# Ledger of designs, part 44: VH-VL binders against q8ka87r5to149

Target 1, 145 residues: q8ka87r5to149
Amino acid sequence: PNKFTVKAQEALQAASMLASSKQNQQIEPEHLLSVMLGDHDNIACQIARKLETPVDTLLSVVDREIDRIPKVTGASATGQYISSDLGKVFDTALKEAEQLKDEYISSEHLFIAMSEAGVKVSKLLKDAGIDRNAILKVLTSFRGS
Key: E = the ipSAE of ESMFold2; O = the ipSAE of OpenDDE; V2 = 0.75 times the mean of E and O plus 0.25 times the DockQ between their complexes.

## First folded at step 14 (VH-VL; framework fv_diridavumab)

Design x4 (at its last look DockQ between E and O 0.88; V2 from the best seeds 0.84)
Fold by OpenDDE, look of step 14:
Structure x4 (fold): chain C 145 residues (1-145), chain A 120 residues (1-120), chain B 111 residues (1-111)
Amino acid sequence: as target 1 above (145 residues)
Amino acid sequence: EVQLVESGAEVKKPGSSVKVSCKASGDNFDVYAISWVRQAPGQGPEWMGGIIPIFGSANYAQKFQGRVTITADDFAGTVYMELSSLRSEDTAMYYCARDRWGYLYGMDVWGKGTTVTVSS
Amino acid sequence: QSVLTQPPSVSAAPGQKVTISCSGSSSNIGSHYVSWYQQLPGTAPKLLIYGNSNRPSGIPDRFSGSKSGTSATLGITGLQTGDEANYYCATWDTSLSAGYVFGGGTKLTVL
């Protein structure tokens, strides 16, 4: 699948807005993770809470990482682009969607991808006990409810 | 298969403006960038700028900042490039090209190009 | 005066191997993925290599890409007459305003 769900698109747009507010020209996985975990209606947030992850603590860590992202001002501050790390997340998400035989890339796939893509947020999530297996286990429980 | 269809050839006077369109057809990525690349006769490609429609923000090469405007119409699936204050040196083939995941993995789909001729 | 430096021309006989270098800096090749393009006369550029070393569908394995430090290399083995074209490297650059930069191009002549 080459398309994102509406919710996934909204998350990406929110990530862009967050990055803009932080004067970041590059959109990073940290931006995406922050907006996903900060949204109670986002499946990533629900999964994290089901895993009894201290979401607020994790968000604080992610926000600190965002603060480390280079800031741009002036004429160079025009236009945003996807970071290489976020690209890796997207590639991983695409693979996850294909593996799960899903037609669209969803927030679930993005969240799994962030934990598995081998980027900075991957380590943060793993340190918080969030990996592909844990996520899938929770998703299974959601479907059974 | 994704295709990029550009508007027709343009002949312009110096000082005028030109607006070229690029319409994407077929199955497309939701997260992509459309770049505008021009090529003057006998020269190599030159990146002018691009836009990631989902973000709505455009990037411009420093050389063209203030003179080029790139916009996207999501409803029409079309990206536009407007170049103002045209001069003879702007005579070139203008390509639109698609990137996967923004600008990360190169331009994998190209339009056929739009010839813009600037002459008095 | 291109941000990325390529040799202006290379040549080899059919069946031979050629390499085209692309030299940049830490703000472009050193930090971002490199792509390579083939341009035949009268046609738009065609993507040959993306992400430093990946081939799009339809590109034969005779074409290869690599990156080390602030330089990239395009390799072409089993050179064919149809490979005669201009080749360009490109990458994202963040030294000034973020944007794509192209190499000056390399004319490949098949002898």
Scores: ipSAE 0.871, ipTM 0.940, lowest interface PAE 0.6, mean pLDDT 94
Fold by ESMFold2, look of step 14:
Structure x4 (fold): chain C 145 residues (1-145), chain A 120 residues (1-120), chain B 111 residues (1-111)
Amino acid sequence: as target 1 above (145 residues)
Amino acid sequence: EVQLVESGAEVKKPGSSVKVSCKASGDNFDVYAISWVRQAPGQGPEWMGGIIPIFGSANYAQKFQGRVTITADDFAGTVYMELSSLRSEDTAMYYCARDRWGYLYGMDVWGKGTTVTVSS
Amino acid sequence: QSVLTQPPSVSAAPGQKVTISCSGSSSNIGSHYVSWYQQLPGTAPKLLIYGNSNRPSGIPDRFSGSKSGTSATLGITGLQTGDEANYYCATWDTSLSAGYVFGGGTKLTVL
C-alpha cells in the first residue's frame, strides 16, 4: 500500500502541528505517539487502555522527550521535515500493512510500527507491555474478521 | 509508478516572474515531498526548495528565500513553483522531483525538466 | 563551491573499480542520510543510492554506498562504458536553514 487512512493522515497532521507548537522543524515518532495516545478516540489510546497501560504516565515521559528536541525559530523556520526515526516508523508500518494484507496504512499499523521500529519510543512502549503481539491480540477482539 | 510532468518552456524578461507547474500521475505515496531543482548548462543541480503537501509546509534554500514560493494543490496532484525578480542567472533547466517520507530518501522520481530563459 | 566536496573527475578502464568520495560536515552527512545520483548526458539525474547504502529497484549491486562520520563513498565495480556520467552526492543540511544540498559532482570517464 501507498495510501494512509484518513485517521492516519489526521494523526500525522496533528503530529506536525504539535512539532510546530514546540518550534521543532523535525517531526519525530515522539510527536506522533503523543497525539495518538492523547486522543481518546484513537485506536492506539483504546488499545493501551485495554492493555491497562498507565497512559497518563507514558504521555508525561513522551512529552518530556519532546521538550528535548532542538528548537528552531526565526523568519525562515516555517518548514518541516521527517526525521530518520519517523522514516523508520513509516517503513515498518508499510511492511505491517503488507503482512496483514491491508490496502491502507492505518493508525494500527503506525502504532505497531512505533513499538517495532527500534526507535526510542519502541523501548518506552515495550517496557509498558505494548508490542506487536499484544497489539494484535487486542485488535483481534475489536475487528470484525 | 508515479510520473512527474513540468509545464512547458518559458522565455522571460529580467524583473518578471515565472510560475512552473509539476503534475503527478500514477500511484504515489501520501507522505512525500516535491522538490524543485534547477541546473544551468554545464553545471550541477541546485535545490531551490520543496513542499510536503500533507503538512502544507514548504522549505526554501536560503539563496532563494524571498524570491521562491512553492504551493501544492494536493486534490489536483499538482505543485507550483513561482520564482520572482528574475535575473539572467536564473536561466536554467528546472526539474520537479519526488522524495518519499518528506526529504528523507532523496529524489527517486524526476520530471524531464523544463527550460526557463531570462533575457532582455 | 558546494558544502559537499567531491573530486572533480575520476577515470578507470572497463571492468575496473572506482570510488567517488563526498566530504561534508556534522550538520549534513554527519546527521542525515546520503543519496547518490547518476546523470547521463541530456537526462535528468537518477537516484542510485539512498539511506547511505540502499539501492532502489533496478540498480545493480555493483553500485554501493557507505558513510563514515562526515564522509560518504560511492563504489562502482565492473565498470562499463555506459557508466560514463556525472555523479552527485546529496544530503539534508541544517547548518543555517534546513535544506537539501548537492555535491559539486564528479565526472567519471571510462577509458
Scores: ipSAE 0.783, ipTM 0.895, lowest interface PAE 1.1, mean pLDDT 90
ESMFold2 (binder alone), look of step 14: mean pLDDT 89; pTM 0.923

Design x5 (at its last look DockQ between E and O 0.92; V2 from the best seeds 0.83)
Fold by ESMFold2, look of step 14:
Structure x5 (fold): chain C 145 residues (1-145), chain A 120 residues (1-120), chain B 111 residues (1-111)
Amino acid sequence: as target 1 above (145 residues)
Amino acid sequence: EVQLVESGAEVKKPGSSVKVSCKASGDNFDVYAISWVRQAPGQGPEWMGGIIPIFGSANYAQKFQGRVTITADDFAGTVYMELSSLRSEDTAMYYCARERWGYLYGMDVWGKGTTVTVSS
Amino acid sequence: QSVLTQPPSVSAAPGQKVTISCSGSSSNIGSHYVSWYQQLPGTAPKLLIYGNSNRPSGIPDRFSGSKSGTSATLGITGLQTGDEANYYCGTWDTSLSAGYVFGGGTKLTVL
């Protein structure tokens, strides 16, 4: 797939805005995870709550990691770029969408990818009981329930 | 499969400005960067700047900071580059090029290029 | 004068192999993915290698890329006369402001 769903695009734009508000030029998976879990209507938040994950605690950890990301100010503080780790998340999400024969890369694919791409937030999610299998089981129950 | 086409060749006087467009047609990713790269006769490519249209975020090479403005019209699939205070050293072929996932995976689609000549 | 340093030229006979080096720093090659470009006379650059070592569709496996520390290498085996071109490395750099940089280029001659 070449396209993201509207909801996935909104999450990416929110991650960019969060990074900007933190004076981060580099957009990291931490930014994306924070905005997805912090949005009550995002499927990632719904999945985490269904798994009984302490979402507010997880968000607190992610937000502390964001505060450690280098800040850039002054004349060189223009423009943003996507980190290599966020690129790994995008590649993993694309593969998930292809495997499922989905036309669009969705918020669900991004959430699975954050748990499976082998980036820093992947460990945070797995330690909280969130991985590909757990996410897919919840998604099945949403559709079949 | 996306294709990129720059606007036509231009001849300019020193001290003036030039604005070049880059129109994307065909199938593209939603998350990409468009870079502007120039190449003076007998020289290698030189990155001027780029933009990630979904974020509206432009980056500029230090050398061009303050002289280059890059903007995007995502509806039209068009990116613009304006270079001001032109000098004879700005005479070059100007390309637009696309990279997947912003600036990560190299410029895999290039326009044909357009010549800007700065002559007194 | 280029941020990324390449040898100005390399040469070898058809069928042989060459490597082309690209030397940078921790703010570029050491932290970011490296790409390689081929430029044939009179054409736009063409992507050969991305993500340090991946080949785009249509690039034969005679072309390889790798990096170690702050240096990257393009390998070309089974040289053909059609491989005569200029070759450039490229990567993101964060030393002064975030931006892309190309190496100075290497002219490959196949004798």
Scores: ipSAE 0.810, ipTM 0.900, lowest interface PAE 1.0, mean pLDDT 91
Fold by OpenDDE, look of step 14:
Structure x5 (fold): chain C 145 residues (1-145), chain A 120 residues (1-120), chain B 111 residues (1-111)
Amino acid sequence: as target 1 above (145 residues)
Amino acid sequence: EVQLVESGAEVKKPGSSVKVSCKASGDNFDVYAISWVRQAPGQGPEWMGGIIPIFGSANYAQKFQGRVTITADDFAGTVYMELSSLRSEDTAMYYCARERWGYLYGMDVWGKGTTVTVSS
Amino acid sequence: QSVLTQPPSVSAAPGQKVTISCSGSSSNIGSHYVSWYQQLPGTAPKLLIYGNSNRPSGIPDRFSGSKSGTSATLGITGLQTGDEANYYCGTWDTSLSAGYVFGGGTKLTVL
């Protein structure tokens, strides 16, 4: 699948806006994770809550990491680009979608990817007890309800 | 298969502006960058700038800052590059190229190029 | 004068191996993925390598890429006459304003 779901696209756009507000030129997984966990309608937030993850605490940690991202000002503050770490997340998300035989890359795949891509947010999520297996278990429960 | 179709050749006078279009057709990634790369005769490729349509933000090479404008029309699936204050040195082949995941994984799809000639 | 430095030319006989170097800095090659492009006369550049060492579909395994530190290398084994072309490295650069940069190019001649 080369396409993202509408919700996934919205999350990415929100991540971009967050990065812009923080004067970050590079879009990082931390931006994406922050907007996903901060959105109660996002499946990632719902999964985290189902796992009894202290979402507010996790968000605080993620936000601290965002604050560490380099800021740009002046003439150099033009345009945004995808960080290598976010690229890794996208690659992983694509693989997850393929593995699950899904036609589109969704927020679910992105969330799984963030936990499995071996980037900074992956460790944060794993430390919070969030990994692929945990996510899939919750997703199964959602489908059964 | 994704293809990039560029607008036709342009002949311009010094001081004028040129606007080249690049339309993407076929199945495409949602997260990609369209870059504009020009190549003067006998020279190597030169990156001018690019845009990631999903973010709506454009990046420009410092050399072209203030003189180039890159925009995207999502409805038309088209990216535009406008270069102003044209000079003879701007005579070149202008390519648009697609890059997966923004600017990370190389420009894998190229247009056929648009020749822009600037002469008095 | 290019941000990325390549040798202007390399040459070898058919069947041999050639390497093309690309030297940059910490703000480009040192921090970002390197891509390689082949350009045949009268054609647009063609992506050969992305992500330092990955080959797009259709690119034979005779082409390889690697990166170490602030330098990248393109390797071509089993050189063929059809490989005669200009080769360019490229990567993202964040030294000033974030942007893509190409190497100066290397002309490969098959003897």
Scores: ipSAE 0.865, ipTM 0.939, lowest interface PAE 0.6, mean pLDDT 94
ESMFold2 (binder alone), look of step 14: mean pLDDT 88; pTM 0.922
ESMFold2, look of step 15: ipSAE 0.783; ipTM 0.893
ESMFold2 (binder alone), look of step 15: mean pLDDT 88; pTM 0.921
OpenDDE, look of step 15: ipSAE 0.820; ipTM 0.930

Design x6 (at its last look DockQ between E and O 0.82; V2 from the best seeds 0.75)
Fold by ESMFold2, look of step 14:
Structure x6 (fold): chain C 145 residues (1-145), chain A 120 residues (1-120), chain B 111 residues (1-111)
Amino acid sequence: as target 1 above (145 residues)
Amino acid sequence: EVQLVESGAEVKKPGSSVKVSCKASGDNFDVYAISWVRQAPGQGPEWMGGIIPIFGSANYAQKFQGRVTITADDFAGTVYMELSSLRSEDTAMYYCARDRWGYMYGMDVWGKGTTVTVSS
Amino acid sequence: QSVLTQPPSVSAAPGQKVTISCSGSSSNIGSHYVSWYQQLPGTAPKLLIYGNSNRPSGIPDRFSGSKSGTSATLGITGLQTGDEANYYCGTWDTSLSAGYVFGGGTKLTVL
């Protein structure tokens, strides 16, 4: 009840690599959202496309926010840490998994959590028509096919 | 239930190095951190550094930068801390401790600690 | 010398209330969650408060935490003799190399 699915772990590692490539020690929800939306096979990208969200436009806004995250170079730049906002996303995702009676934290829980945790990307997602109810409706339609 | 066990007590000479292991057992969150915290007699805890094993890199307190190395063998569930160029001031209890969300939410699981004594 | 400042000691009678302050800066308390730890004699520290104000399971509700600006406070009501311990605040700090910092500690005496 405290583990991520393999696909969720892959997204977290990709977010860490994106942060590193941007010289960011802190890993933000923006990094996680960028890698999830930028991966055609990620359920977050599939949900956003089903909701008819202009994914390329949303992704460009998220990537611009990443460019504003502080950069750190030198000997102290080797370590990474979870930002407070990403911690809020994780807590929200855990609550979603518990409410849905799931044993693992999945990419779907992370995507819902990014819309609901009250962090900066939450507003971006909600302004794009992506919230808990919209995501769950799409997930129901996937089970119906 | 997560449990942390440090390796046994060590007695070292000044100028040498010590390597302490921390074996984690039980279920961890995938984005946990293992920190190393020392405490000299009569003093408060002092964070030395830590590692988030899923990301594979370590953070070090400024005071210990260049003397401490922290590594993880995530396959074995073990984290190591090596402190070099030992001095008598390094005599302390050494703990490993777990934070569930990469340093941000507090160390909720602690080992019982292991003593490192530096004497000539 | 810690970057987080706590009073060295506090005392109060059984049944009374005490607060313990922790003062920091924008690079630590002002930007990151604060935790509080209790350390009884001869034991490892134990987490009392996380995320500024949350209690782990098994911590009585007479322990509370709060944060305002660059300061945090631990509150203990209904003091018991078993509460005699050292109390430490802790948080992430980004002023130099990113790392965790503890306060200098506060010895609580119940008399």
Scores: ipSAE 0.650, ipTM 0.867, lowest interface PAE 1.7, mean pLDDT 90
Fold by OpenDDE, look of step 14:
Structure x6 (fold): chain C 145 residues (1-145), chain A 120 residues (1-120), chain B 111 residues (1-111)
Amino acid sequence: as target 1 above (145 residues)
Amino acid sequence: EVQLVESGAEVKKPGSSVKVSCKASGDNFDVYAISWVRQAPGQGPEWMGGIIPIFGSANYAQKFQGRVTITADDFAGTVYMELSSLRSEDTAMYYCARDRWGYMYGMDVWGKGTTVTVSS
Amino acid sequence: QSVLTQPPSVSAAPGQKVTISCSGSSSNIGSHYVSWYQQLPGTAPKLLIYGNSNRPSGIPDRFSGSKSGTSATLGITGLQTGDEANYYCGTWDTSLSAGYVFGGGTKLTVL
């Protein structure tokens, strides 16, 4: 799949807006994770809660990482670009979608990718008990309901 | 297969402006960057700027800051590059090119190029 | 005066191996993925290597890319006459204003 679901696109746009508000020119997985976990309607947030992850605590950690991202001064966060880490997440998400036989890259795939892509947020998620297997287990339970 | 179709050749006077379009066709990624790269005769490619349509933000090379404007029309699937205050040194082939995840994995799809000639 | 430095030319006989270097800094090659482009006469550049060492579909394994520190290298084995072209490295640069930068190019001549 080469396309993202509408929900995934919305999350990415939200991440962009968050980055802009933080005066970050580069959009990082941390931005994406923050907006996903902060949205109760996002599957990533629902999965995290189902896993009994302290979402608010995790969000605080993610936000601290966002605060470490370089800020542009003298200009607004115009001209944003995708960070190397976020690119890795996208590549991983694509692979996950293909593996799961999905036509589109969804928030589910992005969330799995963030936990498995070997980037900074991957460690944060793993430390919180969130990995591919845990996510898939929860997804299975959602489908059975 | 994704293709980039650029507008036709342009002949301009010094001081004028040129606006080149780049329309994407075929199966395309939702998250991509369209870059504008020009190449003067006998020279190497020169990145002018780019835009990631989903974010709506453009990046510009410092050399062209204030003189180039890159915009995207999502409805038309078209990206535009406008270069103002044209001078003879702007005579070149102008390419639009796509990168899959922004500007990370290189430009894998190129337009055929648009020749812009600036002469008095 | 390109941000990325390449040798202006390299040459070798058919069947031989050539390497093209690309030297940058911590703000570009040191921090971002390197891509390589092949440009045949009268054509647009063609992506040859992405992500430092990956080949797009259709690019033969005779072409390889590597990156170490602030330098990248393109390798071409089993050189063919059709490989005669200009080769450019490229990458994202954040030294001043974030932007893409190309190397000065290397003319490969097949003897």
Scores: ipSAE 0.798, ipTM 0.925, lowest interface PAE 0.6, mean pLDDT 94
ESMFold2 (binder alone), look of step 14: mean pLDDT 89; pTM 0.928

Design x7 (at its last look DockQ between E and O 0.80; V2 from the best seeds 0.00; counts 0 for: SAP .509 > .496)
Fold by ESMFold2, look of step 14:
Structure x7 (fold): chain C 145 residues (1-145), chain A 120 residues (1-120), chain B 111 residues (1-111)
Amino acid sequence: as target 1 above (145 residues)
Amino acid sequence: EVQLVESGAEVKKPGSSVKVSCKASGDNFDVYAISWVRQAPGQGPEWMGGIIPIFGSANYAQKFQGRVTITADDFAGTVYMELSSLRSEDTAMYYCARDRWGYLYGMDVWGKGTTVTVSS
Amino acid sequence: QSVLTQPPSVSAAPGQKVTISCSGSSSNIGSYYVSWYQQLPGTAPKLLIYGNSNRPSGIPDRFSGSKSGTSATLGITGLQTGDEANYYCGTWDTSLSAGYVFGGGTKLTVL
């Protein structure tokens, strides 16, 4: 796959807007995770709730990490760009979509990728009981309901 | 199989502007950048700036800040680069190039290039 | 002057090996992936190496890339006359405004 679902695109755009509001030029996995967990309708939030993860606590930790990301302002600031860690998330999400034989890269592929890409939020998610196997089990239960 | 095609060669007078288009065709990734790279005769490539269309966010090399504007028309699949206040040292080959994840992985698809000549 | 330094030229006979260095800083090579480009006379640059060490489809395995600290290296083995070209490293740089930079280039001569 080479295209994102509409919901995945909206999450990426929300992450970009969050980074901009924090004066961050680099868009990090933390931005993406924050917007996905903070949206009650996002599949990532629904999965975390199904797993009984304390979502508000997790979101608070992620938001504190965002506050530690360097700010860039003034004449040296221009547009935004994707961090190396977010690039790893995208590569992992693409591999997940291919492995599952899905035509599009979806919000659930991005959420799995954030747990599996070996970036800072990956440890945070795994310490909270969120990994590939846990996510897939919840997704299977959604299809049965 | 993304292909990039720049608009045709231009001859311009000093002090004028040039606007070069880059039309993308084929099945592209949604999170990509289009960069503009120029190459003066006998010189190496020089990145001027780029845009990540999904974010609507353009980045500019400091050397070109204030003279270059890069925009995207997602409907037409076209990216534009406008360079103003032209001078003789702006004579070069101008390329558009695509990077898969913003600017992260380097430019894997290049246009053929178009010449801009600034002459009086 | 580029923030990425390459030797201006290298040469070797067919069948031999060369390496081309690219020296940068923590604001570029030390923080971001390095790419390498080949430019044959009269053509656009072509991506040889991305993500420090990966080859795009169609690039033979005699081309290799590596990165250590703030330095990157392109290796070419089994040199052929068709490898005669300019070679550029490239990466993202945050030392000025955030932007992409190319090295000054290395002319490879096969003789």
Scores: ipSAE 0.760, ipTM 0.892, lowest interface PAE 1.2, mean pLDDT 91
Fold by OpenDDE, look of step 14:
Structure x7 (fold): chain C 145 residues (1-145), chain A 120 residues (1-120), chain B 111 residues (1-111)
Amino acid sequence: as target 1 above (145 residues)
Amino acid sequence: EVQLVESGAEVKKPGSSVKVSCKASGDNFDVYAISWVRQAPGQGPEWMGGIIPIFGSANYAQKFQGRVTITADDFAGTVYMELSSLRSEDTAMYYCARDRWGYLYGMDVWGKGTTVTVSS
Amino acid sequence: QSVLTQPPSVSAAPGQKVTISCSGSSSNIGSYYVSWYQQLPGTAPKLLIYGNSNRPSGIPDRFSGSKSGTSATLGITGLQTGDEANYYCGTWDTSLSAGYVFGGGTKLTVL
């Protein structure tokens, strides 16, 4: 799979807008996680809530991390790019989609990837009890209902 | 298979501007960057800038900032590079190239190149 | 004066192994994936290695890439006459204005 679902694309665009509002040139996993968890219609938010994760608390932590991301101004503030960490998340998401034999990279894969990619948000999610197994368990319950 | 088709060769006078187009055809990634890379005779490739269409923002090499403009037309599936205030040193082959995950995974698809000649 | 430093040339006989180094800094190779490109005379660059060590489809396993710290290495085993070309490393760089950077290139001559 080399394509994202519409919802995944929307999340990435939202992440870009968030990054822009924070004067961040790098789009980080933290931006993506923030917009996903902040969207009640996003599967990541629904999974987190099903896991009884204190989403608001987690969002606060993520937002604090976003505030630590370097800000750019002036001539250097041209263009946004995908951070190394977000790239790792994408790589992991791709692998997850392949492993699950899915045709598209979805928000589910991105959320799993963020928990497993070994980046900063991975630790945040794991500390909140969110890992691949937990996510998959919830997904199974969603599909069974 | 993705292909990048560039516009034709250009001959320009010093001080003028050139606008080269790069049209993508075939199945493509959703998250990619189109970069513009030029190569003067006998020189190595030089990255000028690029754009990630999904984000709609362009990145420029410092050397070309203020003189190069990169834009994307999503409807036409085309990326443009405009270079102004042309000088003889701008004579080169200009490539557009696709990169996965923005600019992180290397340029895996290249256009055939557009020759731009700047001479008085 | 390239941000990424490569040896200007390397040479070896057919069947031999060659390595091409690419030295950078923490703001580029140390932080981002390295790619390698092969450029045959009169052609556009061709991606050989992406993500430090991955080969695109169609690239033989004679080509390998590795990265350690702020340096990357391209390895070519079983050297063939057709491998004679210029090789460039490339990666994202944030030392000044964020942008892609290429190495100065290495001319590989097959003796």
Scores: ipSAE 0.892, ipTM 0.946, lowest interface PAE 0.6, mean pLDDT 95
ESMFold2 (binder alone), look of step 14: mean pLDDT 89; pTM 0.930

